VH-VL binders against Probable Brix domain-containing ribosomal biogenesis protein. Designs and how they scored, part 2

Target 1, 157 residues: Probable Brix domain-containing ribosomal biogenesis protein, of Methanosarcina barkeri (q467k0)
Amino acid sequence: MLVTSSRKPSARTRTLCKLLSRFIAGRCMTRGKMGMQELLEFAEGGPLIVIGEYHGNPGELSFYDEAGELLFSLRFTDWYSKELDSYWFSGIEPKLAGQGEIAEAFKVFFHFQRVENDKIDQLPPSSTLIVVGENDIDFMGSGKSLFKLNLRGFKKY

## First folded at step 11 (VH-VL; from k2 with heavy chain W103Y)

Design m1
Fold by ESMFold2, fold request of step 13:
Structure m1 (fold): chain C 157 residues (1-157), chain A 117 residues (1-117), chain B 107 residues (1-107)
Amino acid sequence: as target 1 above (157 residues)
Amino acid sequence: QVQLQQWGAGLLKPSETLSLTCAVYGGSFSDYYWSWIRQPPGKGLEWIGDIDYSGDTEYNPSLKSRVTISVDTSKNQFSLKLNSVTAADTAVYYCARLNYEGYFDPWGQGSLVTVSS
Amino acid sequence: DIQMTQSPTSLSASVGDRVTITCRASQGIDSYLTWYQQKPEKAPKSLIYAASSLESGVPSRFSGSGSGTDFTLTISSLQPEDFATYYCQQYYSYPLTFGQGTRLEIK
C-alpha cells in the first residue's frame, strides 16, 4: 500500500506521510511531479492514500482503489504524542477496532484484522492498533496513543 | 534518548568544499527527516536542508546550487557538503531532527567551520 | 519565502521583571511557530511550539501567544538563567525560516 502527498508538501505533511506509512507497514513515496497514473504504477496494483493540505497543514486523507477511483476521504486535524519520540515500529500490520461508517470503510480498504473493543487489552504488548472512534482515529502502539486524527469530515464517493 | 553527534573539518580555504557528518544514536533513523542548520558568528539561524533514509531531500533555495545532503543508512549517518565556500560561509553548523510537528528537536552540539579570507 | 521579524533586537531587564518579545511573519502562518532559547556557545533549545504550547520541562514563567502574523513570547518573572538570545521560527512552509533573534540581557 502506497502513501503519498499533494505536490509541494509542507514539512508537517512530509512527516505525516512517513509516519502513516510506517504505522500501516506500507510505503511512502515523494510525489514530485507524478500524476495519478504514475502513482498507480508505483503502487504496483495496490491501493493508494494521498495526504492533502488544508490551509497549509495536512488536513485530508484521500483513499483510492487499485484503479485510481476515489473511494472516500477524511478531513482532520492532527495530534502527535511525545510517546513517538522513543517508539520503534514493528513493521507488522496494525489491528482495527471501532464501529461506524469510517470503521467499515477502513475494514474494506485495509483488510486489517478486526478486534472487538472489549478484547483490546488482551492484545500482545507490541501490538499496533487503529481505533476508530466517534470524534477521532487513534493510532496506538504498546497500549498508548502515538498520534491521532481528529475528525472534521467524511465523504464517500 | 535520541542523540546527534557531528564531526568534520573546521578550517577551510576559499573555493574548498565544506564536509560534515552527523550520526544518530538512541532512536530510529528511518522514521524521521534529518536537517542541517547554520549560524554565522553573532548572527541568526539559517535552515540548509533535510533528508530521510531513502534520500528524499528538501533544500533552502538560497543554497541549493552549492549544497548536497546525503545519507549512509548502514551507519545511521547523514552528511553535508557545501561547494565553493567563501568567508560568508563561516558559521557554526548544526545537525538536528525534524520532528513530526515540523520543527527541530533535538540538535547536535554544533561544529564551527571557519573559511579563511 | 516567509520572513520572520523580531522586536526588539535587544532588551535589558532586571530579575523579577516581566519581559515581552514579539515576532511578526510576512504572511499568515496560522499557529505554526516555535520559540527557541539559545545560551552562549550552546545549541538552541525549543521552549514553545504551536505558538502557545509549552515544551516539557520548560518553566511555567514562559508563555507564548498569537496566531496568523503576530506572536508574543512572555517571561512573567525574569530569572538569572534566562539571559539568552531568543529566536522564533515558522514551520508553516518551506523554506523553514527564523527570526533574526532578540538578545535578552539581565542588568
Scores: ipSAE 0.654, ipTM 0.880, lowest interface PAE 2.0, mean pLDDT 90
Fold by ESMFold2, fold request of step 13:
Structure m1 (fold): chain C 157 residues (1-157), chain A 117 residues (1-117), chain B 107 residues (1-107)
Amino acid sequence: as target 1 above (157 residues)
Amino acid sequence: QVQLQQWGAGLLKPSETLSLTCAVYGGSFSDYYWSWIRQPPGKGLEWIGDIDYSGDTEYNPSLKSRVTISVDTSKNQFSLKLNSVTAADTAVYYCARLNYEGYFDPWGQGSLVTVSS
Amino acid sequence: DIQMTQSPTSLSASVGDRVTITCRASQGIDSYLTWYQQKPEKAPKSLIYAASSLESGVPSRFSGSGSGTDFTLTISSLQPEDFATYYCQQYYSYPLTFGQGTRLEIK
């Protein structure tokens, strides 16, 4: 799957695009002047995530299917852990945990293996995990939060 | 712990090309953007630009016509070239990591580049 | 471009003093501001990010505050190792820009 941004992204948007793509074992691409049809061609039949900005800062993820239809969007503020300083991504798709409307949308969109909360401790130490909570989405590796999206809104289309 | 070491340039004549290289140790090269910043003697700091492992760059508009930043992923290194230097380009040049928050940490040790009159 | 203006440009103080330096942005930058400390012939070192969050290993006598356009760095009780030049830097938008610096000298 392909992660990209709005045109002329800020530093924070560029770095989030890279970080998210590495976490989900996807690809990151600089938007440039590309329109939606060109992005879909670069996605090569895979789905697409676009990071949008609010006043020069990342604040929205838009999730498109393989046909370019907008499925849902999230509004957020971002947070980054210092654990990222020394973290090495495994290249393995994360597991998905949590409940609710966003967790279900993620399950359908990503097709990541879903794990019950009480089974998380059974995962290998090298596992990466997306935990959908009530107020945030926590991107975890090696038993630590690496970064979070603090939720500000969710919309289905 | 991520560490940056830099080398290159020193004394240049006007019109020459400034060339500096920075090597990254103790962390992932491909997961970050890497930056160049300069500081004329006794003056403040100026961001020059950044690059990632794929060659995606952003440049300060004030320098864009003369600057090229490049990457060598096989060595975890990135480089700065500044064309047609003048005495105004005399400065300490730093490499630095652009972190996910959008500011610089850590920094290289700095390289003084002097352009003669 | 967002201009960052620091005040004062230079300041003299004694060990044990409380000092405050300010940084003003030419437009709103939310809290996307970092303070750096730079000692002679050394690279800058980040002290505070997001206007008020202290970097790990930085003494608690350092604090930052502000949002929007007006920001302050406060050192509550100066130590000999605190005499240095301090820079603010915005990371709200490109190009990334720095204040002109505040040199803190021992009396």
Scores: ipSAE 0.598, ipTM 0.867, lowest interface PAE 2.3, mean pLDDT 90

## First folded at step 12 (VH-VL; from m1 with light chain T34A)

Design r5
Fold by OpenDDE, look of step 12:
Structure r5 (fold): chain C 157 residues (1-157), chain A 117 residues (1-117), chain B 107 residues (1-107)
Amino acid sequence: as target 1 above (157 residues)
Amino acid sequence: QVQLQQWGAGLLKPSETLSLTCAVYGGSFSDYYWSWIRQPPGKGLEWIGDIDYSGDTEYNPSLKSRVTISVDTSKNQFSLKLNSVTAADTAVYYCARLNYEGYFDPWGQGSLVTVSS
Amino acid sequence: DIQMTQSPTSLSASVGDRVTITCRASQGIDSYLAWYQQKPEKAPKSLIYAASSLESGVPSRFSGSGSGTDFTLTISSLQPEDFATYYCQQYYSYPLTFGQGTRLEIK
């Protein structure tokens, strides 16, 4: 899975691209002048996540399938925890928790193992987890919030 | 916990190439962008550029034509080269981590580079 | 490029004084602003990020405010160790840019 950015990404966009890709055990690439077809080629037939910018900073995630069709998109504002500074990404795929349209979309897109909310506390301490909430998506590692996307919108195509 | 140590030649003649290296200790080199910033004596700070472990770079347009930032992932080091230096390039040069928020922390100790004939 | 303009360029104050430094961006940068303190022959030290968030270990007498184009760094009660040069920095967009600095010296 490839995570990429807008054509002229801000520092935070570049950072989010890196963090998101590391978290989901994917690859990251700054888009530059690459078009969608080139991105799909670089994705090597895998799905594609494009980080779009809103007000000059990361504010949208667009999810494309293997054919380059836009599946859904999220509008958000990002937040980073100080815990992230000392966190080491393991490269292991995260689990997915949460309910609702976004959680279902993530399930279909990522194919990550689902975890029920009441089972989260039973996960090994080294586990990584994406928790889709009503108003945010929390990216957790070692039982701590690492970074979070505050949801502003969701569109399914 | 992360520490940056930098080194390089401090005295140059005009038209020479500035070369500095920064080594990263105690942190994940691959998880951050790493930057160079300079400060002429008695003046403010100027961001030069940054790079990550994959070689993804961003440069200040004011210096882009003369600047090359490179990375050695095997050593957790990144370097700055500035071509065709003049007296205007005399400054303390800092390496720094561009953290996840978007500001610089921590910083290297700085390297004074003086360009004089 | 986004230009950051600090005011004043320099000021003199006494221990215990309330000090205010301003930074203006040439365009809106939301809250993507950091403040640094720099002492002679030392690298800058981060004080504030996200315009108003206090960096870990920074005394509570430091505070930041503002959004959009106008920002303020405030020292509620100046201490002897606070005499230094202060810089703002925007990270809204590349190239990353700093204010020209504000030198805070003892009266």
Scores: ipSAE 0.870, ipTM 0.941, lowest interface PAE 0.5, mean pLDDT 95
Fold by ESMFold2, fold request of step 13:
Structure r5 (fold): chain C 157 residues (1-157), chain A 117 residues (1-117), chain B 107 residues (1-107)
Amino acid sequence: as target 1 above (157 residues)
Amino acid sequence: QVQLQQWGAGLLKPSETLSLTCAVYGGSFSDYYWSWIRQPPGKGLEWIGDIDYSGDTEYNPSLKSRVTISVDTSKNQFSLKLNSVTAADTAVYYCARLNYEGYFDPWGQGSLVTVSS
Amino acid sequence: DIQMTQSPTSLSASVGDRVTITCRASQGIDSYLAWYQQKPEKAPKSLIYAASSLESGVPSRFSGSGSGTDFTLTISSLQPEDFATYYCQQYYSYPLTFGQGTRLEIK
């Protein structure tokens, strides 16, 4: 799957595009002047995530299927852990945990292996994990939060 | 602990090409954008541009016509070339990591480049 | 381009003084501002990000404030090791730009 951004991304948006793509074992692409059709071609039949900005800050993820249909969007503020400074992404797909509308949308969109909340501590230490909580989405590696999207809204289309 | 080491350049004549290389140790090269910044003697800092492992670049418009930043992913290195230098290009040049917050940390030690008059 | 203007360009102060340095952006940059300290012949060191967040390992006498266009760096009780040049840098939009610097000298 493909992660990209608005046409004129800030440095924070470019770096989040890279970070998210590395975490989900996907591809990151600088959008430039590409329209939706070109992005879908670069996605090569896979789904597409677009990072949108609010006042120069990354603040929205839009999730498109392989036909370019908008499935849902999230509004957020971003947060980065100091643990990222020393973290090395292995390219292994994350597992998914949590409940609610967003967790279900993620399950359908990503097809990552779902882990029950009470089984999280049974995961290997090297596991990467997306934990969908009530107020945030926590992107975890090596048992620690690496970055979070603090939720501000969710829309399903 | 991410560390940057840089080398190259030194004394140049006008019209020559400035060339600097920066090596990245102790962290993932592919997970970040890497930047060049310069500081003329007694002056402030000027961002030159950045690049990632795939060759995706952003350049300062003021320098874009003369600047090329490149990567060697097999060595975890990135390089700066600045064409057609003049005395105005005399500066300490730094490599630095563009972190996920959008600012620079860490920095290389710096390389003084002097362009004769 | 977003121009960053620091004030003062230079200032003298004594150990123990409270020092305030300002940085003004030519347009709103929300809180996407960093402060750096640079000592002679050394690379800059990050002190503050997001206008007010202190980097780990930076002494608590340093603080930052502001949003929009007006920002301040404050040193609450100046120490001998704080004599340096300080730069602000916006990361709201490309090109990334720095203030002209403020040189803090011992009186």
Scores: ipSAE 0.690, ipTM 0.889, lowest interface PAE 1.7, mean pLDDT 91
Fold by ESMFold2, fold request of step 13:
Structure r5 (fold): chain C 157 residues (1-157), chain A 117 residues (1-117), chain B 107 residues (1-107)
Amino acid sequence: as target 1 above (157 residues)
Amino acid sequence: QVQLQQWGAGLLKPSETLSLTCAVYGGSFSDYYWSWIRQPPGKGLEWIGDIDYSGDTEYNPSLKSRVTISVDTSKNQFSLKLNSVTAADTAVYYCARLNYEGYFDPWGQGSLVTVSS
Amino acid sequence: DIQMTQSPTSLSASVGDRVTITCRASQGIDSYLAWYQQKPEKAPKSLIYAASSLESGVPSRFSGSGSGTDFTLTISSLQPEDFATYYCQQYYSYPLTFGQGTRLEIK
């Protein structure tokens, strides 16, 4: 799975691209001047996430299938925990929790193992977890929030 | 806790190449961008550029034609080269981590580079 | 490029004073502004990010405010260890740029 950005990304967009790719055990690639067809070639048959900017900084994720068709998009504001300063990503793909349209879209897109909210406390301490809530998506490691996307919109098709 | 230690350079003559190295300890080298910033004596701070472990760089346009930032992933180190120095390049040079928020924390201890007239 | 202009360039104050330093951006930068403290012969230290959020371990007498183009750093009751030079920095867009600095001197 490939994560990239719009062209000429801000520093915050570049760093979110790297962070998201590390959390989902994917790859991050500098967009440069590449068009969609070139990005799909670099994705090597995998799906693609593009970080778009809103008001000059990261504010949108666009999710594309292997054929380059836009499946859905999220608008958001970002938040980063100080827990990230010392966190080490293991390369193990996260588990998925939560309910609703976005959680179902994530299930289909990522194929991560789903866990019930009641069983989150039973996960090993080293687990990484994406928790889709009504108002945010919480990216958790070692039982703590590492970063969040506070939702501002969701569009399907 | 992430710590940066830097070395190199010192006294240079005009037209020489400035070379500094920064080593990263206590944190993930591959998960961040790493930056060089300079401060001329008695003056403010100027961002020079950044790099990640894969070699992805951004440079200040004012210095881009003379600057190369490089990485040695086997040693968790990154380096600054500044070509064709003049007295205007006299400064304390700092390495720093570009954090996910987009500002700098932590910083290296600083290296004074003096270019003679 | 976004120019950051600090005021004043230098300021004299006494222990216990309330001190205010201003930073103006040449265009809107939302709240993507950091404040740094630098003591002589030391590297800058981050104090405030996102215009108003305190870094871990920074005393509560420090506060930041503003958005858009006009930003303020305030020290509510100046302590001896606060005599330093202060810099603002925008991280809205490349190139990342700093204010020219404000030197806070003991009166």
Scores: ipSAE 0.665, ipTM 0.886, lowest interface PAE 1.8, mean pLDDT 90
Fold by ESMFold2, fold request of step 13:
Structure r5 (fold): chain C 157 residues (1-157), chain A 117 residues (1-117), chain B 107 residues (1-107)
Amino acid sequence: as target 1 above (157 residues)
Amino acid sequence: QVQLQQWGAGLLKPSETLSLTCAVYGGSFSDYYWSWIRQPPGKGLEWIGDIDYSGDTEYNPSLKSRVTISVDTSKNQFSLKLNSVTAADTAVYYCARLNYEGYFDPWGQGSLVTVSS
Amino acid sequence: DIQMTQSPTSLSASVGDRVTITCRASQGIDSYLAWYQQKPEKAPKSLIYAASSLESGVPSRFSGSGSGTDFTLTISSLQPEDFATYYCQQYYSYPLTFGQGTRLEIK
């Protein structure tokens, strides 16, 4: 799975691209002048996430399948925990929790193992977890929120 | 906690190349962008550029033609080269981490570079 | 490029005074503004981010406010250790730019 951005990304967009790719055990790359076809080739047949900017800063994720078809998009504001300052990503793909149409879209897109809400406490302490809530998506590591996307919109195509 | 230690260049003559190195300790080198910032004596701060583990760079347009930032991933280090220096390049040079919010924390201890003439 | 202009460039104040330092951006930067404190021969120290959020370990006498183009740093009761130069920095867009600094001297 490949994460990239708009052309000429801001500092915050560049760092979110790196952070998100590390959390989902994917790859990040700078888009430069690349078009969709070139991005898909770099993704090596995997799906693609593009970080879009709102007022010059990250505010949208667009999710494309392996053929370059836009499946859905999220609008958001971002938040980062100080826990990130000392966090070490292990490269283990996360588990997925939560309910609703965004959680279902994530299940289909990522193929991460789904965990029932009442079984989250049974996860190993080192687990990483994407929790899709009603108002945010919480990216958790070692039982702590690392960063969040506060939802502002969702669109299926 | 993340710590930055820097070294290199002290006294230079005009037209020489400035060269500084910064080592990263106590944190993930590959998870962040790393920056160089300079401060002429008694003056303000100027961002020079940043780089990540993969070599992805961004440069201040005012310096882009003379500056190169590079990484040595085997040592968790990144370096600054500034070509064709003049007295106007006399400054304390800092390395710093570009954090996920988009500002600088922490900073290295600073290195004074003096260009004679 | 976004130019950051601080006022005043220098000021003198007494221990216990309320001090304000302003920073103006040449275009809107939302709240993507940081404040740094720099003591002589030391690296800058991050003080405030997102215009108003205090870094961990920073005394509560420091506060920041503003959005858009106009920002302030306030020290509610000046202490001897607050003698320093203060810089604002925008991180809205590249190139990342700093204000020219405000040198705070204790009378």
Scores: ipSAE 0.671, ipTM 0.886, lowest interface PAE 1.9, mean pLDDT 90

Design r5
Fold by OpenDDE, fold request of step 13:
Structure r5 (fold): chain C 157 residues (1-157), chain A 117 residues (1-117), chain B 107 residues (1-107)
Amino acid sequence: as target 1 above (157 residues)
Amino acid sequence: QVQLQQWGAGLLKPSETLSLTCAVYGGSFSDYYWSWIRQPPGKGLEWIGDIDYSGDTEYNPSLKSRVTISVDTSKNQFSLKLNSVTAADTAVYYCARLNYEGYFDPWGQGSLVTVSS
Amino acid sequence: DIQMTQSPTSLSASVGDRVTITCRASQGIDSYLAWYQQKPEKAPKSLIYAASSLESGVPSRFSGSGSGTDFTLTISSLQPEDFATYYCQQYYSYPLTFGQGTRLEIK
């Protein structure tokens, strides 16, 4: 899975691209002059996440399938924990928790193993977890929030 | 905790090439962008550029024609080269991590580079 | 490029004083602004990020405010260890730029 950016990304957009790709055990690449077809080729047949900018900074995630069709998009504001300073990504795909249309969209897109909310506390401490809430998406590692995307909008295509 | 340690030549003649290296300890080198910032004596701070483990770079346009930032992923190090130095390039040079928010933390200890004939 | 202008360039104050430093951006940068403290022969230390968020370990007497183009760093009650040079930095867009600095000296 490939995470990429806008053509002239801000520092925060570039950084989020890297962070998100690490968390989902994918790859990241700043888009540069690449068009969509080039991005899809670079993704090697995998799906594509594009980080769009709002007011010059990361504010949208667009999710494309293997054919380059836009499936859904999220508007957000981002938050980062100081826990990230010393965190080591294992390279293992995260699990997915939560309910609602975004959680379902994530399930279809990522194919991550689902975890019921009442079973989250039973996960190994080293586990990574995406928790889709009503107002935010929480990206957790070692039982702590690493970063969050505060939801501003969701659009399914 | 992430720590940065830097080293390199401190005294140069005009037209020579500045070369500094920064080593990253206690954290994931591949998870961040890494930056160089300089500060002339008694003056403010100037961002030079940044790089990640894959070699993705961004440079300050004011220095782009003379600057090269590179990485050695096998050593968790990144380096700065500045060509054709003049007295105006005399400064303390800092390496720093560009964190996810977008500011610099932590910083290296700084390296004084003096350009004099 | 986005130019950052601090005011004043230098300031003399006494322990216990309320100190205010301003930073103006040449264009709107939302809240993508950080404040640093730098002491002689030391690297800058981050104080504030996102215009108003206090860095961990920084005393509560430090605060940041503002959005858009005008920002303020405030020290509510100046302590002896606070005499230093302060810098603002925008991270709205490349190239990343700093203010020229404000030197805070003891009166």
Scores: ipSAE 0.919, ipTM 0.958, lowest interface PAE 0.5, mean pLDDT 96
Fold by OpenDDE, fold request of step 13:
Structure r5 (fold): chain C 157 residues (1-157), chain A 117 residues (1-117), chain B 107 residues (1-107)
Amino acid sequence: as target 1 above (157 residues)
Amino acid sequence: QVQLQQWGAGLLKPSETLSLTCAVYGGSFSDYYWSWIRQPPGKGLEWIGDIDYSGDTEYNPSLKSRVTISVDTSKNQFSLKLNSVTAADTAVYYCARLNYEGYFDPWGQGSLVTVSS
Amino acid sequence: DIQMTQSPTSLSASVGDRVTITCRASQGIDSYLAWYQQKPEKAPKSLIYAASSLESGVPSRFSGSGSGTDFTLTISSLQPEDFATYYCQQYYSYPLTFGQGTRLEIK
């Protein structure tokens, strides 16, 4: 899985690219002048997540399949916990919890193990988890919120 | 907790190259962008540039032509080179972590670099 | 580049005083603003981020407000250890830029 950015990303976009890639056990690369074909080549045939900017900051995630087809996109505002400042990523893929269209889209896209909401508390303490809520997506580690994407829109193509 | 330790030559002549290194301890070097900031004596702060473990850099346009920031991932270190220094480059130079929010924390202890005339 | 202008450049105050420092951005930066405190021969210390979020370990007498272009750092009751230079910094876009600083000295 490759996470990339807009062509001229802000500091926060670059940082989110790195953070998101680490969280999902993927790779990060700033886009620069690369087109879609170049990105797909760089991704070695893997799917792509492109972080788009809104008012100069990260505000959109676009999810592309292996063929470069846009599958769905999320509009968001981001929030970061101070827990991130000392957090160590294990490199293990996160699990996925939540219901709704976004959760289903994530399931199909990431192929992460699905966890029911009532079983989240049974996960190992060191587990990472993506919780898709009604108003936000919570990226959790060690039972704490590490960062969130407050949802502003969802579009399925 | 993350700690930054920096070192490098503090006295230069005009036209020489400034060289500083910052080492990262107690945290993941690969998870952040790392920055250099300078402060002339009695003056404010100026961001110089940043870099991550892969070598992805961004520079202040005011210094871009003279600045090179690099990383040594094997040592969890990143370095600053500033070419063709003048008296205007006399400053305390800080390395710092660019955290996920987008501001600097923590900071190195600072390195005074004086360019003699 | 986004220019950050602080006001005042310097001010004198007494222990117990309420102190207000302002920072103005040359364009809208939403809430992507941090405040730092710097004491002589020390690196800056982060006080506030996201315009109004207090950094861990920072006394509650410090507060930040504002969004868009106008921001304020307030010290509700000045303590002896608060005499220092304060800087704002925008992280809305590159290049990252700081205000020129506000020197807070004892009256």
Scores: ipSAE 0.909, ipTM 0.955, lowest interface PAE 0.5, mean pLDDT 96

